# VHH binders against Putative methanesulfonate monooxygenase ferredoxin reductase subunit (msmD), part 8

Target 1, 366 residues: Putative methanesulfonate monooxygenase ferredoxin reductase subunit (msmD), of Methylosulfonomonas methylovora (q9x406)
Amino acid sequence: MTSLARADDLAAAPLARENCAVSVETKSGVFGFDCAPGETLLYAGLRHGLTLPHECATGTCGTCRARVMTGEVDVAWEEAPGAARFKRDKGDVLLCQTRAVGDCVLRVPAEVAAKPARHQIPAYRTGLMENIRRLTGDVISFEVALSAPMDFDAGQFVVVEAPGLEGARAYSMVNFTRSADRIELVVKRKPSGGFGDWLFGATAEGAKVKVFGPLGRATFHADEHKNLLMIAGGSGIAGMMSILASAAEADHFRTRKGYLFFGVRTLADGFYLQEFAQRVVEAQGNLEVTLALSHEDPAGADHPDHPGVKLASGMVHEVAGRAMAGRYDDLIAYVAGPPPMVDGALRTLITQGGLSPSAIRYDKFG

## First folded at step 24 (VHH; from s2 with S54E)

Design e6
Fold by OpenDDE, fold request of step 25:
Structure e6 (fold): chain B 366 residues (1-366), chain A 123 residues (1-123)
Amino acid sequence: as target 1 above (366 residues)
Amino acid sequence: QVQLQESGGGLVQAGGSLRLSCTTSGFDFSDYAMSWFRQAPGEEREFVGAISYEGGSTDYRDSVKGRFTISRDNAKNTFYLQMNSLKTEDTAVYYCAASYYDYKWLPRQYDYWGQGTQVTVSS
């Protein structure tokens, strides 16, 4: 009667029963905030107005790295890609995946301000999923009717938590409007992605979700009066759509130039093509849009169904680098997409293009 | 306490050579990619080059390719910038920086910085 040793119920570390006091030691000084039970340290700090370092805010990019100095914490996602190289023994954690179990002190190796200089302080909202539609074979668009209006800058994103799904997911706003009651988001379905599958299900429409935002620093401001370089891959195009909308509203392209490079695998993987064509027309020649095909050679220089959309072969950052050679003056570059694409683009812009760091804004999305 | 200390800067004539060193302490050097940045007066800090945490990969800005070489000695917690064929446009304060595992190209992506060393290239 060999007593099968019951697999030790890895007892989920007890969540805090009450708010915890969190202290973060940064390059700019020490800041304190309260963290609610189950809340991640990043979100708690951000909602208090701290400009804690982050990009994806969902465990992938590693930007919100911190070291636990004192106190007990719980890591929600131990296998988070952003923490893959962390040595557990040193107390390294991702703020976006870490919850306070008690009062704790963390070290954050970044400059931090007590309040954003220009951006809105993110907040929690609820929303209803609406108007779920397929854009391509693997890309879905949906809307979220928000419980309260949200002001955001073009290029920002929100984190969405869906019922029955573990983890938060970051999505850039596609639209731009002041005091938005509704936001439009885009998701690229991945074979292993539970959220993408859920969106195709009958239960997604009308579902109540949690929303946290706005987040992100890759924002457009018309008052900067700069030309725009936009490099996007996959769902990274969402933020660029918002930027284009904001730019159009500001009549930005009356006096400034825009260059959009959108990377897709094949021609069939392209979406928002009609919108691109329209934006090109509206910009009266001051906006160029190029669809970069990484796994297909275009038959011609222009999209066959959407005049004004150019086609090119290659990785989007390479296509952009070639096209933009010598044209980097008075320019702000926006980069959004998968981490490898973003890194490639950053490398190109800095090492070849010679752009100043302040002229580059980016978001990394898995 | 984390420390990065640059050395080896100075005045050199165009066409000359300098070797900069960055000695580090207070962190696990072998877990960090190391980079050199430079800042000329009135300009932003710009990426010069980087070396991976393992030392097997390097990257450089185009303007210094073929002239500058980065290396590291993990046993000494030190990494280097060999600058050959120096030009007047290379005049700047040179900074060493550390990023966790992978090197990056933007200053804001780095965790730790040195105080900088002045390099002046005269015509």
Scores: ipSAE 0.854, ipTM 0.950, lowest interface PAE 0.5, mean pLDDT 92
Fold by OpenDDE, last read:
Structure e6 (fold): chain B 366 residues (1-366), chain A 123 residues (1-123)
Amino acid sequence: as target 1 above (366 residues)
Amino acid sequence: QVQLQESGGGLVQAGGSLRLSCTTSGFDFSDYAMSWFRQAPGEEREFVGAISYEGGSTDYRDSVKGRFTISRDNAKNTFYLQMNSLKTEDTAVYYCAASYYDYKWLPRQYDYWGQGTQVTVSS
């Protein structure tokens, strides 16, 4: 009767009881900040004003990679996709998934500033979930009434934590308002996505959530006076909606041109189509919107129900590449969506379009 | 200490060839994709080409396709750019860069950089 030795419950390393001093060694120098118990290193650094590298801030993109040099840390999500190829034995971690157990030193292979040059320093807020609505079969829009007004730039996102759900989720603001008391967000439901399922449930409306932001650097600024190329896939369209709203407010398209490519699988998967049509009209011919269908061939060149919205067949970055041939002058490109789509778009814009790096801004949301 | 050192640059006539090398130390070379970037006077640093960490995949900007070839030798921790049929517009400082596993297309996506080597193509 060989007593099966109970696999010792790897007791989750106790979280710090007090604030920990964190030091980050970067290409720009050494920076220090305090990390609260249970707080991730990324969020702690960001709220202190450090411009730590990040894209998704939720464990998928890998941009916030760092190496623990000294000290003890805890990794909240060991199986995070962004850390899939990390050599754990060398101390590689994602800042967005790492909590300090004690004072620690990390190496961050990026340029970092002590404060943002233009963006707001992110902060914690609470919010109430409101006006949850379905846009499509698998896309939901919802609002968050914030505990305090938030200033943000169009194209930024927030991280939301819901009660009873593990992990943080990143969502781009759909709306644009100064000192916003309410933000609108979009979620694409994934088969394994707990948050998406929760949103479809009866308990999400009125729920209190934790919000951290604004985050992200793919922001629109009217004072740059550039034409706009926007390439979006799935929920990546959210940030583009915010950009369009901000551009409209600034009357940007009076003198500049806009090109929006929105990638969906089928015609039925399209959303915000009425909004697109309206924006096209408002721009008086200076905004072109194309819905790219990756899994369906459109019957015609125009959307049958939404005048001003064009249809094309193919992957959104390919459609954009074809349509924009010879038209890459004096523009800033915004790219948002799943990581593979974003990478495809970046490749197209750089290798084929010949855009300068400073003319490309992107967010990866998985 | 992480080091990337470019060599092989110089003056060449249009239609000529150069081979650039990038020797690396201080990091696990085999875990990094390697890329070449270039910066012409008054211009931003631009992507030239890249090779995967395993060496099985490459990518190039369209303007250099068919003329430039990238290779790597993991045993030597060295990365190469063979440049053929050089044009005056290829004149720039060429930089080698390293990104963790996958190559990228934007400079800000890379972890480590060399100091650069000057390539001048005369008419």
Scores: ipSAE 0.853, ipTM 0.951, lowest interface PAE 0.5, mean pLDDT 92
Fold by ESMFold2, fold request of step 25:
Structure e6 (fold): chain B 366 residues (1-366), chain A 123 residues (1-123)
Amino acid sequence: as target 1 above (366 residues)
Amino acid sequence: QVQLQESGGGLVQAGGSLRLSCTTSGFDFSDYAMSWFRQAPGEEREFVGAISYEGGSTDYRDSVKGRFTISRDNAKNTFYLQMNSLKTEDTAVYYCAASYYDYKWLPRQYDYWGQGTQVTVSS
């Protein structure tokens, strides 16, 4: 993954250049925007309000595929996983990893609108890292005190760049509040993970980071008056915390039901369990939470330390499919996590559950 | 221009069979997973089944599994749906759709769509 610090180093030489005019030819028309020196085409288009296709926004998923038709571009991360299957000889690029060198025209094989129908237009902010806490041996939560307030919908994420680290990473907000001065995020530490390793070290507290967002379309809106199905793996649970906070603000579970399935490998890998148990109590019987263990058979059906949190054995999409059989009426499903988990859940909900496509919202990133 | 064209729809009695074809042009067919969707009046488009770009993997909604078979011929840029043991519930407009490399289960995840062909199954 190419870090933004490395991209900033490359862009320092072109920063003596002017903004470039970028045109995107899409299934719904041709749109133009200015791209600042060193800025990726995806972020430039998004901050101008265009609904360019993306999921991870960071180079790994491939959803932001486009083709250069004319003009000069610079590809910041040639080996990005999302580009692994691209036709290099045809000018295929990832918008999130591509910068304009001069005026250019790209083809985007998607419908694109000139502004979002319901979500905030993303913007750049800076923030200060605060309240870094270890939740498990490999999961860290932290807060970012933002340079300017951010409005976001529950379920959205931001892209964060830490100083000196490769790549910007997408993280869903854990909290929910209007005009937020502060966001809470979680990171699962991985081998060679960079950002997680940096957070694990002693120097992250008080550090200045760059933030771009809010991003994401898998959002909860209480005025839709729907039952909720939430399926999450790993750090994908963060957006579900935000959704539960928003639902609590709206007293949503007074009249609506919720079902949360959180997939982890073993019982020890679960986190936020106390928070889930509290949300179950607040919902007075209208919220069910299940921790799905893919690598462990639980001793009983209830979590021993967190009453109200159920346990089940299996992959989270299979657990959800069994538990939800015949119970998909009048609901919206929110799915978040690594691509294989999200794909498994989408497959289950569609092929077995028969859910309407418009009732499924997801975030797929890794 | 990218084009997908369905054919083979029509009227058929319950218990009968139909074979739909989707011919494609304007893109490298071998790079695309292909799917059939259907839409009955008043409903959203629903996934019927899909086949991987290389033809080695398929998936189907449960209600058609065992009755419908998807196949592709990359040499002819053509994608097929064989429908057997048809039921009145199968009445719908059938659409072919293409997605880059990986097949998907939601209509909004697909890059290109055909115009649709009507399948009507009578009692």
Scores: ipSAE 0.761, ipTM 0.925, lowest interface PAE 1.1, mean pLDDT 88

Design e6
Fold by ESMFold2, fold request of step 25:
Structure e6 (fold): chain B 366 residues (1-366), chain A 123 residues (1-123)
Amino acid sequence: as target 1 above (366 residues)
Amino acid sequence: QVQLQESGGGLVQAGGSLRLSCTTSGFDFSDYAMSWFRQAPGEEREFVGAISYEGGSTDYRDSVKGRFTISRDNAKNTFYLQMNSLKTEDTAVYYCAASYYDYKWLPRQYDYWGQGTQVTVSS
């Protein structure tokens, strides 16, 4: 048991003892899959190759909303933030927090495809925690040595469950490689954040974790030959590191421009700065990196210890909006971070710029 | 069955006005933010403006701000776009869309769509 609240929740509802047949009615057709005992409907559908709607996959964002049409389900987290405004008596649920009690039918108000070409089908893996390193006072990076290799595209994430902690948490990969036997992740410690607290504890190194993924649709592909805009807050920077690694592998910035805006509170909160400075040098003038400081006015335009990294005052979406005026030609934007930051960036890119909706890819998490 | 139906489109001279309506049924209108999008030939649907589910907050694309006004009447399940000082570049099919609770800026973030109404602005 990882928390006292979860012990009471486990006693409250029956779970299926056998696989259940689940049917989802979507805007693009009806799809079926089996759901294992104790498995959430979201993960069951995703591992069957269905592109079910999700962003955080962990209960906080609300994107995996569905309505139960027939059959009974078990809602594991009644107080999930993503369900705060749901009409529970009308059968509204989060797929990522819902388990089947028996065969059921749900309505999903989204377009869904089955096993589209080149889609990386998520799978369950285990892994060992390795190389835990503190990057700042509240930011830790770590690696997971996977039980089986994982193919993923730059910008994707996994969900991780630590031993003894209830609930999966979503983390974007920092690294990029094909058939990865390990992934690098980064966590910003939050108040009451059990996984972050566990990572700071003495027993995390070498611990076995559960991993599900790869997840996420906001992916970078060098063969699209686009200029890149990357806007990140918090641990959303992880996916941008993966994108930069993939872009470097493809020598993308020899012919294309890149713009990275990383929002932090103060100068001291910045991390990966040496890595960013190195990427700027490698790009030979075609990559710009700006650290946006929401709680500090920088003394100058350049980072004092990393001259290739620019500084600006303001919320990251406002900083990006000012800097990107007139620079949206042939561009794809990648936005990742807490919901308020992502919403601010989406608003800025759409209302104040001429960027096409199809050129914007994003992940909300928190 | 969820339905959104736009009306009020037509041909109008540049500088003129039109008022679009979106009548809704089959869902709890008061739980949904509502938005207008438009699509010109050969282009993607683009955000025009939105109003929060309770009516207290609005947002607009910069190119229409000050000329277009969005409002809603939850008692009538109806959502409006008042378009003033119309320009030829406002010519498009206009769509209403619904998003649960919060309005969004990308078409793929919306749950329900109308069939569209043509607005044509001539010079």
Scores: ipSAE 0.667, ipTM 0.897, lowest interface PAE 1.5, mean pLDDT 87
Fold by ESMFold2, look of step 24:
Structure e6 (fold): chain B 366 residues (1-366), chain A 123 residues (1-123)
Amino acid sequence: as target 1 above (366 residues)
Amino acid sequence: QVQLQESGGGLVQAGGSLRLSCTTSGFDFSDYAMSWFRQAPGEEREFVGAISYEGGSTDYRDSVKGRFTISRDNAKNTFYLQMNSLKTEDTAVYYCAASYYDYKWLPRQYDYWGQGTQVTVSS
């Protein structure tokens, strides 16, 4: 999980003491919004209902690239992976890592809209950390009891800021319910990851956190009446759990097919397998779930402990590509996981001619 | 102002060849991966092929692999598509597109687009 750095710990330009007027020049017009003191440009624009480009929202991916045209800004994380190739002397910045010092104008090389019909407007909330559980040796689930209900679509994520930790982290919701007063999240613990280490600490249970969201555009909508392809790696499976819950609520698989491919290294690394097996039974033949093993050849085609879950050897995008050849009719794909896995899946789906670009939704984590 | 301008389109008989060019200005061409997309009437723009910003890596849609070759000349800010063994299903408007550093496979992942050039392949 990548940590979000805070400007307060660096010798950076002074933060604004008042709201700043921000103008973004985009492919679809010029938009303005107020940015509060200490707030990142991305979150300010998103909470004003603008569809600013982003994927991770936390500095890793580079999708929220912009160029400062006038005015001064404060860059919170100079070494952010998403900015590794940026020309800082030309004014290139990540919107998710940038705060206004005064009024400013940025160029955003993207199509941007204000308050589109299916858009939930993100908001700041607080919440209480509850029910912290270890799912595997390095995967932890937890819940956040929200200070106010949140509407979200299946596939969306939130950004969470823990007390005493610098930066915010993005997590996809595992659960799905309308007007949620509680969200369930999962984290893969890294050896030096601050949030994962904090979750094992004595003060995490019951701690108050800040939450911003919902975020993300890779969402499931049952009223689109599509067959589903879901390709996930790592904690990207969280959004697929939410999609399956939403699909079950809508009885989606009574008339539509679903295909879930979950990539892990070995059989022992799989999680949520009982939940997947249950969903397969409920779908009565219209949902297929495959665990793709990149570091193990399975003994048989079915999981030994969860027979409704199929096994295959290979990288998840290759397994999906082989299994889905010729089966893309009336289908939408959801891809979530580490950038190399997502890119491999996008490449496979597009270059083999299986799926149109508008039928692919994705989130890159990492 | 960023500008991408395609040229070299036209009418060609099946089995023939065309060479498309994309000239660019208003941005640092050496920082951008370049891609060709195509769009037939009533369809979405589809990926044809791409070349990395340094020119060392290419990728192609399976249906054109072996027939189409992408190249670039960073000194001239120019990007090319050599199309051989053309088929009627290659008929489309061809667009050049630029993506910062890494090439992508979806149209919405691209920063800048040309206006397109028509390629028509007759039987």
Scores: ipSAE 0.764, ipTM 0.927, lowest interface PAE 1.0, mean pLDDT 88
Fold by OpenDDE, fold request of step 25:
Structure e6 (fold): chain B 366 residues (1-366), chain A 123 residues (1-123)
Amino acid sequence: as target 1 above (366 residues)
Amino acid sequence: QVQLQESGGGLVQAGGSLRLSCTTSGFDFSDYAMSWFRQAPGEEREFVGAISYEGGSTDYRDSVKGRFTISRDNAKNTFYLQMNSLKTEDTAVYYCAASYYDYKWLPRQYDYWGQGTQVTVSS
């Protein structure tokens, strides 16, 4: 009867019992905020209005890197991909994965403002999962009925925590409305992803979730009066749908042009195709939509079932680069998807397209 | 204290050459990718080129490919921009920048910056 030695529950470092005072040294100055017990430093700072650097806000991208100068902290996810190269001995942490155990001082090597210039300050809400729908074999759409209305800009995302699942996940809003009581989100199922699997289960419908947001700065504003380049991969298309909805509401394409490139593996992996077709019609020729197939060659230049949707072969950033050659004038580019795709797109837009940094907005999602 | 100091800028005729240097201190140089950016009057700061933290890979904007070369010396905490066949459109303030491990293409993605050095190319 070999007593399987119970793996000693690595005693989770004791969470703070009280609010902790956090000081953040930035390139713009020193800022202070309170961090609640169990709250991550990033969320605490963002909730207070600080424009702390972040992309995914969920441990993957590494953008919210900081150095702990003084004080005790607890890292919720030590194996977070965004922290893979961190030297622990130097006090490097991800703000989105770190909780304050006591008062602490952090250094953040970024420009930071005390409040957003244009965006809403993110807040905590609860929600109910509703209308879970399968879009493809590995993509699910769902709605969250929010406990309180949320104002957001098209292109922003929220972080969702589901019961019984470890970690938070970032999802871009698909819809756009003022004072939204309900948001639509999209998730791509990953082999190792607990949340995706959970959504396919019978228990997800009606489940109560925690929501934090809105987050992200890759936002659309009609008053900028710019042409739109949108490059999306996988679930990154969600934010673009929101942008299209907002643009339609503003009648943006009456006077401006839009270019949407959506990267998928095969034709069968495409979704929102009917919506694209409709948006193209509504834009009266000023919106071009291209589905880029990375693992299949299309039989023709047009989607067989959805008029107005073009097909191309290749990686989405390459397809976009070729198609947009010489057409980068008076344009804002939106890029969203997996980190490698986003990086590829950024490289293309900067090195080949010659876009100004201010004309590029992006979100990296795992 | 983190410091990045550019040098080697100046006035040069079109077709000429300059070599810029960026000397760094106050951070682990070997853990950072290094990049050059430039800013012309009235324009935004733009990516010129970058070198990986290991020095094994480089990237350049298309307009400078074949003319500009970036290198680094980790022992000296210094990296360089060799500029050949200079054109009037290369006139700008050149900045060195550091990003943790991987080089990036947007200014906001970099941790540290130099003060810049003026490069003027006269026709």
Scores: ipSAE 0.843, ipTM 0.945, lowest interface PAE 0.5, mean pLDDT 92

